# Ledger of designs, part 3: VH-VL binders against q17rb8r558to768

Target 1, 211 residues: q17rb8r558to768
Amino acid sequence: TAELSHLTKNVPIFVCTMAYPTVPCPLHVFEPRYRLMIRRSIQTGTKQFGMCVSDTQNSFADYGCMLQIRNVHFLPDGRSVVDTVGGKRFRVLKRGMKDGYCTADIEYLEDVKVENEDEIKNLRELHDLVYSQACSWFQNLRDRFRSQILQHFGSMPEREENLQAAPNGPAWCWWLLAVLPVDPRYQLSVLSMKSLKERLTKIQHILTYFS

## First folded at step 9 (VH-VL)

Design f5
Fold by OpenDDE, look of step 9:
Order: structure tokens, then C-alpha cells, then sequence
Structure f5 (fold): chain C 211 residues (1-211), chain A 119 residues (1-119), chain B 108 residues (1-108)
């Protein structure tokens, strides 16, 4: 239900890796606490939980991404393979604990829309430039790496005509962020940004570094 | 439709052994863990441990190591508890209970097996 | 070891509301399950995950959990509700299942 999709209180948090909007995130769950978390999420009907990277100071990062459960394969020994996809980004407001897994009160993040026509034009130009750079980067990767990326993440999403249609901006940006071999802290900084321009600028910087 | 049926009451002398069985039906036996709970006369519920019904790996709570053995016969969807070197203090009702592999709730219980140890 | 504390007994008049508490350190951070046990019978799950009811359990059974206390509430108590009630948690630190000492509910 729509109400369940806007869970903001006591959101169960899977502390593991970075997750991104629209990007698939398959999980192998073997710890009892997370088995419980997944089962509960299904039972309650929410079918979602938050994903955050670990943080040495705060247990988990201040920002994360919701994961939508698409399918769960329960193995006979109690383990599960969970098919998830990234949903909304969030900021952590309060941390908690439940049955050994972390919880959080959260607020969802959405991009701030650019309204000025000149700014929109500039944003589009930047977007197209960075997209082109991303394509070039990917094409110049070794076949082995390219194949691995394609196998795990799928193909790079196409450019969108309306850059501001989705609250999280273009999907290809998140795909690229997921495949770029950068430090999670760097990825996290991009995830937390509410400006597409800023994200594109940072992504461009990364691409330049790896070119 | 889910049922756990335990073996009948047992009267044993000190030093003897007893084996309590718990036959599961109405669900996939290996999809749930089997827990054992003891209840001495007039006392509360005491968790003894559990057995992984798929791998056969038992886990025993403190105080239930050594003389207590969990086992399986998966061919007949049966979990068993064996108690050796019985003592008077082992007199109790023993329950098997189904639980998920995530230490969640026990949604189905056997009817219990009374084990009386008396000289 | 983690310990759950229940009152040994609670008495209630028919039609009134019974409240059975289960105390534990930061028990609010744990999911509490409740079982009803009548004399000579096996325990029956009546509440799971703090407040959820299994199929077949009347709505007059409810649960809550916060801070250091979980509570099983039985509204409109009936004679048939007279039983022992046990709270139960999973201690994820030790991987042990822990039961409370049980509460005898007497319907006056």
C-alpha cells in the first residue's frame, strides 16, 4: 500500500554496502537477525528496508537507500537470497535497535528542482557531457571488467529527456556511481546530494580521474 | 494442519536413558527449526536448545550439555531428545516447538511428554 | 544472561481488563512473544512480535512493548482466560531463547 511505502519510523536497516536508487542489489542473508528482519518486512507487508554502509562512529552511515524486496528465495537451511532494488534515498534522524539489527527514523531525500531556464539549459549540457564521458569510460574498460559489470548491474540506463522527472534524477547516474571503483565514503557523499548538478560534477571528477 | 506429535509418557529409574520423539506433519520439516523446552512440575518454561532440521546441527542451552542429545530422522520428519543418566531433577514435561531459523516465535508445540524419574 | 521478570500472579474480575507485564533490560529493543498455557496443556502462542496476533486469537488479546516493559493486555476477561502466561524473547547476544517466569492469571 501507499502508506507502507512511506515508512519513516523504526525502519529496519541492513548494514552492509552502498545501495542506490533503481540499482538492483541482490543479497545473501545468513545471519539470524537479518533473516528475521527480512521475514518481518514481508509479514508486515512493507517489503522494504534501508541499506547503509557501516560507520565506525555511528554504527552505520547517516545516509542510505531503501531497498524494495522483489523476491525472496528461502534456502532449506534458513538462508535466503533476496532480490532487491534501490528505492528512495534517506537521511538518518535517529538510530535504534531491534532484535539485533539496526533501525532508524528517517527522512526521504529528493532532488531540488531547478526552475531557471538558463540553469536548466546548463544542467542539460553538463548532463550530456558527463553521460558521454561515462559511455567512453565504460567502452574503454577491459572486456573482463565490462562483462562483470554487465552481469552484475546490467546495462547502463539510457538518457532521459526530462532530467528532473524523477525525485532522484537520471537512473544512469546511480548506475554509474554503483560501478565506479571509488571509496564508499565518496559514493556516500554523492548519494546525499540533493543537487543533480553537484552529483554530475562529482561524477565527472571521478571519471576524469579514471580516464 | 501443522501438527507436532510427541511420544508417550515415560517412567524411568535414575541412571536410565529416555528418548522422546516429536513427529512433525503438515509442513516441510526442514523449513523450520525444532526447539526443545522443559517444564518441571509447577515450574516455568525452560529453553533447552534447538536443532537445525536441515543440517542436523544441534545447539544446546547452558545446563543442557552432555546428557542431552538432539537428533533427527528426516525420513519420517521426526526430531528426538535423548536424555542419558537420568536424575530425579530431570522429571518434567518436555515439549518440542517449531520455530523459524531466525529465532522467532514458536507457533506450534507438541502436546508434551512427561518424563518421570523415580527410584 | 538475559532475564525476563513477570509477576507471579494477577487477579482480575470477569469482564475487566488484565495486564501482565514482562520486564527486561531494554526489552523494547527485542521482540516479545507471549504464550498462554492452561493446566495440563501445551503453551499456545497468543501474541508475537510485541503486538501481532496469530490466527484464531481473539482481538481482546493485545500486546505492547517499550522501554523496559512489555505488556500483554486481555480485555473483557473471561473465565476461560485463566491460565499461565509466559513472555519470551531471543537474546541475540547469546543466541539464547529466554522465557519469563510466568504469570498465573486468576479470574475471580
Amino acid sequence: as target 1 above (211 residues)
Amino acid sequence: QVQLVQSGSELKKPGASVKVSCKASGYTFTSYAMHWVRQAPGQGLEWMGWINTYTGEPTYAQGFTGRFVFSLDTSVSTASLQISSLKAEDTAVYYCARGPYDYGEFDYWGQGTTVTVSS
Amino acid sequence: SYVLTQPPSVSVAPGKTARITCGGNNIGDKSVHWYQQKPGQAPVLVIYYDSDRPSGIPERFSGSNSGNTATLTISGVEAGDEADYYCQVWDYSSDYVVFGGGTKLTVL
Scores: ipSAE 0.861, ipTM 0.927, lowest interface PAE 0.5, mean pLDDT 95
Fold by ESMFold2, fold request of step 12:
Structure f5 (fold): chain C 211 residues (1-211), chain A 119 residues (1-119), chain B 108 residues (1-108)
Amino acid sequence: as target 1 above (211 residues)
Amino acid sequence: QVQLVQSGSELKKPGASVKVSCKASGYTFTSYAMHWVRQAPGQGLEWMGWINTYTGEPTYAQGFTGRFVFSLDTSVSTASLQISSLKAEDTAVYYCARGPYDYGEFDYWGQGTTVTVSS
Amino acid sequence: SYVLTQPPSVSVAPGKTARITCGGNNIGDKSVHWYQQKPGQAPVLVIYYDSDRPSGIPERFSGSNSGNTATLTISGVEAGDEADYYCQVWDYSSDYVVFGGGTKLTVL
């Protein structure tokens, strides 16, 4: 139901890797705690859980991304193959535990829209420049790397007409962050950003480094 | 429609062995783990361990790592408990119970098999 | 290893409410399952995941779990509710199942 998509209390947290809005995150699950978490999510109809990277001080990071379950295949050997895609980003407010997996109370994040005419123009110019740089980077990859990216992550999403329509900004930005070989801690800082301008600036810096 | 039907009660002498069977029906046998639970006369439930019905790998609770052996015959959807070198203290009701491959509940139980060991 | 503690018995008058406790260190961090066992019979699941009820179990049965105590509550107790009641958790540090010692419910 629509109410099940607004989880903010005692949200189950899978502590593993970085996840991003709109980006597929396929998982192979062996541990009884996460098999339980996923089975209960399906049984209750919520069909989602949070993904966070680990943190040595707090067990998991202060920011993460919800994963929406698209498909689950429970294998006879005890594995689960879980097909997910990134949804809303969140900030962790409070940490808990259930059945050996982490839980959290969370607050969802959205980008802050820029509405000043000059700022919109500047944002469009920056976006188009960085998008062009991303396309060039992708086209200049060796065929092996490009094929692996396409197989695991799919095609780079098309440029969007309205840069600020989606609550998390353009999908291609998140796709690019997922495929670039960047330290998860650095990626975490980008995940937490509510400014599309800041995100595009960081992506530009990364692309310049790899050019 | 899910059923777990256990073999009949047994009267044995000390030193003998016994095999308790648990035949499953109404579901895909390898999709659920099979657990064994002991209940001595007048006592509570005691978990003995479980067997992975797909791989055949058993896990024994502490105290059940010696004379107790879990086994399967998947061709007839049957799990078995064998107890060797029977002692008077093995006198109990033995239950099989089905559980998921996670930290879930035991939703279906066999009717129990009474094993009596007397001199 | 992890230990669950239940009172040996609870007595309640017909029509009143019975509360059967299951104590354990941080049991609120575990899912608690409850089983009813009548004499000469196999256990029957009555509550799982702290508070969920299987089909066929009356709404008079409910459960809660927080802190160090889980509770099975039976409202409007009937003579037919006389049984032994066991709580059960998984100890996720060992992957072992743990049962409580059982509580005999007597309806006077």
Scores: ipSAE 0.696, ipTM 0.869, lowest interface PAE 1.3, mean pLDDT 92
Fold by ESMFold2, look of step 9:
Structure f5 (fold): chain C 211 residues (1-211), chain A 119 residues (1-119), chain B 108 residues (1-108)
Amino acid sequence: as target 1 above (211 residues)
Amino acid sequence: QVQLVQSGSELKKPGASVKVSCKASGYTFTSYAMHWVRQAPGQGLEWMGWINTYTGEPTYAQGFTGRFVFSLDTSVSTASLQISSLKAEDTAVYYCARGPYDYGEFDYWGQGTTVTVSS
Amino acid sequence: SYVLTQPPSVSVAPGKTARITCGGNNIGDKSVHWYQQKPGQAPVLVIYYDSDRPSGIPERFSGSNSGNTATLTISGVEAGDEADYYCQVWDYSSDYVVFGGGTKLTVL
């Protein structure tokens, strides 16, 4: 089907910014190629496209996040205003082109669940520690910066009862990565991780740097 | 129902000017770009450029940066092509065609306006 | 500038299949639109985005596009299909429209 092909084969890629699971990604689209890409996505019913950051050697990064279209407004002057939210993460397998925008064959990424009793306990302890650090960082942020974050990203998602229920791990981790002013290479590294423990460890290092 | 109705055929002498109009109906005029396409006798289609019907900004193909002017009257949903200092080589059928504001297709065309420049 | 190449003419017997080609460097990376123009008439869109048919275009019109060649295919050709056929792309490097030179389809 056309929907199945767009999910893993010849997936349209918007090359712009870092996107994360569960995080809204509002877009203002000016270029004819991306306006076409979005209009075709709606016409065909797939209503999604991949988001990747640029890469000087390969045109765009090896990892990205699918954006699901929630609403689109085509303006008469040729601009588009697009409400999206992050879905599944992916790895790029093969690169292509259509109508001036990039395409990719992809495989989806999900976290590997931890089954060992001691490892689950340690993961919970690490999660609670890093979550507390994130809350402290956010509450101690200068009022102007905290207000900007709340207006653009909303409040930090609350703790999830089951840390491993979602295939991408806790939503607050992704929210925090979207908000923090870190190097895109580091953000991309975290996006590619299948280990929640590794992700929490990296987030802890980032928070320690900013504390 | 979408329609593009062009002004009638014109017979002109070299050095004169002509204005071809294209009146749109059945859709929101500013939601689509308007393109102009020339077809000389016995020849193929030649893209002349387009005009943004919301901003009024024209874009001209390489060979059309001089004597050719695209304009709009949005109050009557009309796009116009003015050709000044007419030459015999300007003898052609001139079409308006609407397109989306992307790399899309020309789904509706005017009936064409024949401009004949006789010496 | 980007160039599209079409054969000047194609002849086909009634009831047979006509194939009209449109050549261009990496044209498979572009969406190809096709127009039919009968004598004294404006062009009419018959295929867009390589293979989609507008409402009212019969299923015997189809299109394909890969590599360096796009093809308009008309099966079960009728006398009423005699026309000039133009392929068209956008050259996304220049944001210019490019038409092929046109192909005259003759039904013998």
Scores: ipSAE 0.719, ipTM 0.877, lowest interface PAE 1.1, mean pLDDT 92
Fold by ESMFold2, fold request of step 12:
Structure f5 (fold): chain C 211 residues (1-211), chain A 119 residues (1-119), chain B 108 residues (1-108)
Amino acid sequence: as target 1 above (211 residues)
Amino acid sequence: QVQLVQSGSELKKPGASVKVSCKASGYTFTSYAMHWVRQAPGQGLEWMGWINTYTGEPTYAQGFTGRFVFSLDTSVSTASLQISSLKAEDTAVYYCARGPYDYGEFDYWGQGTTVTVSS
Amino acid sequence: SYVLTQPPSVSVAPGKTARITCGGNNIGDKSVHWYQQKPGQAPVLVIYYDSDRPSGIPERFSGSNSGNTATLTISGVEAGDEADYYCQVWDYSSDYVVFGGGTKLTVL
């Protein structure tokens, strides 16, 4: 039902790592609290939970990404390998606890579309420039680092015909943020952005730093 | 159909030992933990601990870390509870119950085994 | 160590509603499971995760959990509902199971 796909209250939160829209996030689940969280998500049919990084001040960060469960594989040692992919981004409104794991009331984030014709043209030009910089950076990586990225994250997603069609913007931006070795606070800042121009500009700054 | 069938009731003297078995059927034995629950006459349910049916590692509740031993024979899908140096206060019904490997519920229980310790 | 408190007994006339409480500090942060035990029989799961019903349990069994109190509610009580009822949680700080003391439901 729409209520199951539009989960916003008492959302289960896995406090672990950064997750991004469209990016695979394979997990090993062995703690009883998270094994319960996963099992309940499947039983209730929601098949998703939020992912947030830890935060010393608030237990977990104010922004995160929903993970959609694609598959669960039970290992003989009692652990589970959970195959997930990132979905919608969210802001945390209220924090809670259930059965030893964190919960949150959340609101989803979507990009604000640019409608001015000149601004769309400039956005396309910036996008194509930053995409080219990303491709160059990736091609210039040492072979073992490139192979590690390909194995864990897959290939960089193709450019999208309509830059603003997806609610979270182009998938390649998120893929790039997932593979770049940047400070988590900077990553959280970009995750929270609703402006594609601002996101591309920040990505460009990161790529310039590593070039 | 999931079933947990326990061994028959036992009458024992103080100082003896007893082994209560719990044979599982109708599911993959190693996919669920096995718990043991005690109920003394006229009393409530008391959790004794559980055993990981895949690894064989037991966890004992506080107060059950001495004379009580959980074990498995996975070849016959059987969990066992052994009580050594029986005391009168060990007189109770002993249940096995299966649960998931998390903070979940006990969805199937054995029929119970009455252990009576008297001279 | 975490403690669950249940009233020792509850009496309800047939056709009326029984409410069996399970008290615990911040029990609303835990999932509560409920078991029915008839005399001489093993417990049977009747409610899990506060409010879910296993297959075969009638809709007249319901549960709630908030704050410091979880409640098992049985509407349209029948003679066959006469039993002992136990609430159960996990204490996630110790990884131990905790049962309430049990409530005897009498149908008069």
Scores: ipSAE 0.635, ipTM 0.846, lowest interface PAE 1.8, mean pLDDT 91

## First folded at step 13 (VH-VL)

Design m1
Fold by ESMFold2, look of step 14:
Structure m1 (fold): chain C 211 residues (1-211), chain A 119 residues (1-119), chain B 108 residues (1-108)
Amino acid sequence: as target 1 above (211 residues)
Amino acid sequence: QVQLVQSGSELKKPGASVKVSCKASGYTFTSYAMHWVRQAPGQGLEWMGWINTYTGEPTYAQGFTGRFVFSLDTSVSTASLQISSLKAEDTAVYYCARGPYDYGEFDYWGQGTTVTVSS
Amino acid sequence: SYVLTQPPSVSVAPGKTARITCGGNNIGDKSVHWYQQKPGQAPVLVIYYDSDRPSGIPERFSGSNSGNTATLTISGVEAGDEADYYCQVWDYSSDHPVFGGGTKLTVL
């Protein structure tokens, strides 16, 4: 009976993998606790839950991404295939448990928009440079890696006209972070950023490392 | 219109066997687990175990490993409980109950089958 | 293994409120399901997930769960509410359900 808008209290948390805004996150669910979590999400009408990676000190990371359930398909062998897409990013405020799965009180994250005209121009110049670098990196991948990315994630999202329109910035940035083979802690750091400039700078650093 | 209909009451002597059936209707039989619950006279509910209605794999609670066998006939949407080497302490009402394949509720129960073991 | 405790009996005058408790260590971290069983009848689900009601269960049945205690509350108690009431949770270490011992509600 949860509200359809923003969930911030006792949010169900799936502790598994890194999820990003706008990026599909197909899930393979067989554990009774997560099957219950999914069924409750549908039953209450929220059709959302948080995704966090594990953490040795706190059971799960301090940052995550909300997943919107698009479809659930129950298989005869007891598995469920859950089709999700990343939504809002969040920071964990408090941790809890319910029915064997983790819960959290959370606060949502949005990018801080730059309003200075010179800074907007500089941001666009940086964006165009890093976008071009990402395109070059992707086209120069070994055929095997590029094919695997296309098969699993699809094509890189198209360049956006307004870089700051979306609360989380351009979708291609998140797609790229999802496909880059980097350390999860580094990925988590970028997930937590509220500055598009910082995100683009980190992406550029990663691309330089792999070139 | 979900319904679980159990077989009729049984009077048995010690050492005999009994088979309690539970016929399901009004839903996809293999989509829910079937649980068995015992209730001795004047006592509470005692979970005996469950059977995966898709795979046929049973799970038995402690104390129900041996003389108690869960089985299925999915062609007629029926789960069965067989009790061998009956003892006086097996005198009870035996319920089948439908449950989800998660930590959810038992939303539908059979009417119960009374098994009386007396010499 | 996980243990639930219920009082053996509760007595309530007609029209008053009955409260049936179900005690367990950190039971607030579990979903509690409640069943009503009238004499000679099968159990019937009356509350699930702590506080949700199945279709056909009157609004005067409600549930709560926090800390170490879950409570089934029946307001405006009627003679027809006389029954045994069982709470049930899941033990996540074994994936087994656990029933409370039952509470006999008497309306007098």
Scores: ipSAE 0.552, ipTM 0.833, lowest interface PAE 2.3, mean pLDDT 91
Fold by OpenDDE, look of step 14:
Structure m1 (fold): chain C 211 residues (1-211), chain A 119 residues (1-119), chain B 108 residues (1-108)
Amino acid sequence: as target 1 above (211 residues)
Amino acid sequence: QVQLVQSGSELKKPGASVKVSCKASGYTFTSYAMHWVRQAPGQGLEWMGWINTYTGEPTYAQGFTGRFVFSLDTSVSTASLQISSLKAEDTAVYYCARGPYDYGEFDYWGQGTTVTVSS
Amino acid sequence: SYVLTQPPSVSVAPGKTARITCGGNNIGDKSVHWYQQKPGQAPVLVIYYDSDRPSGIPERFSGSNSGNTATLTISGVEAGDEADYYCQVWDYSSDHPVFGGGTKLTVL
């Protein structure tokens, strides 16, 4: 089945913070287990691993995001600075362990496309509205916070012509989710959604709360 | 081109001290830890500990504390093992081995240094 | 402490396949490394991370690891393969490496 083609086995999992599609996620790796994980990722040629937040019940969350290694800087003492960017979202199917770090069998997530013309129109309207709200929120932030966000995450991505071109939807939504000071539970709920409409609605709700 | 070259064989009396050196070449010395492994005659490999070649911090395995001291001379990319108050049971081949600063393998070994303790 | 168990000896005829086992509790959750040591020589890494081969090691050498047993397999055994073989893992509780007791491979 189509679902089987999106399964990956024994994916190494970095348990730390939230990661999102298209969003850069620089890492400072100092633990031996993760040093090994990074080194093996490079040696095997995969150059990617999963990122999940910690979970009190299950060790790590049921959802995460793949990180693509763009560059690794090895420090003299064995630590590394890893330049990564978010790729595919995934759902955890099975948890495991290898060399002290977590692994998982995963299933990739992709948005469900809307085919109805009226629904597409409504989706566009909602998208544009929430985008505007996001812009307003960002502009109203204190200069200090705005500068910090720009330094770490860069500028908010522009609106896309085709909202359904990418399997993860518009990039600005993930950027916004990354910079919003919300509980990881909210972030995870959004990350797990396969409906752009639902994500936008959730994001709008969050923006309203912080406005 | 990676090489670990150890000092020559040693014959010592009980109570004496010995210092075994391991000179590294062909790579950045501080980028890998240096491990020490002992092998008594006819016995298996026994891990003694390791030294962080960047910080100089040594870690000793159980049974290798007190009389055993790991040290560095980074200026010449050399790790050393000193054994004091030598005993007959210290008779063995001592190896230095390179390892990453993770849970990795020992990819390069010195040729070994035979230390014989005899009256 | 974590313990690795190897058979003390394995014998094989030339051209046949030798299998050397390394037993450990949930060893499949660990990466196993293998070293070859010929008489009077230093150990040489022949397999790392269960199944990877260093440069220069023949394809005849392979490794596997699952459950409670890791296995070093040497196909088409040659006289020159006669040596002691050691498995090695990391004990993550103590952050110390652990060696097996070694297996003497005799080529008949």
Scores: ipSAE 0.883, ipTM 0.945, lowest interface PAE 0.6, mean pLDDT 95

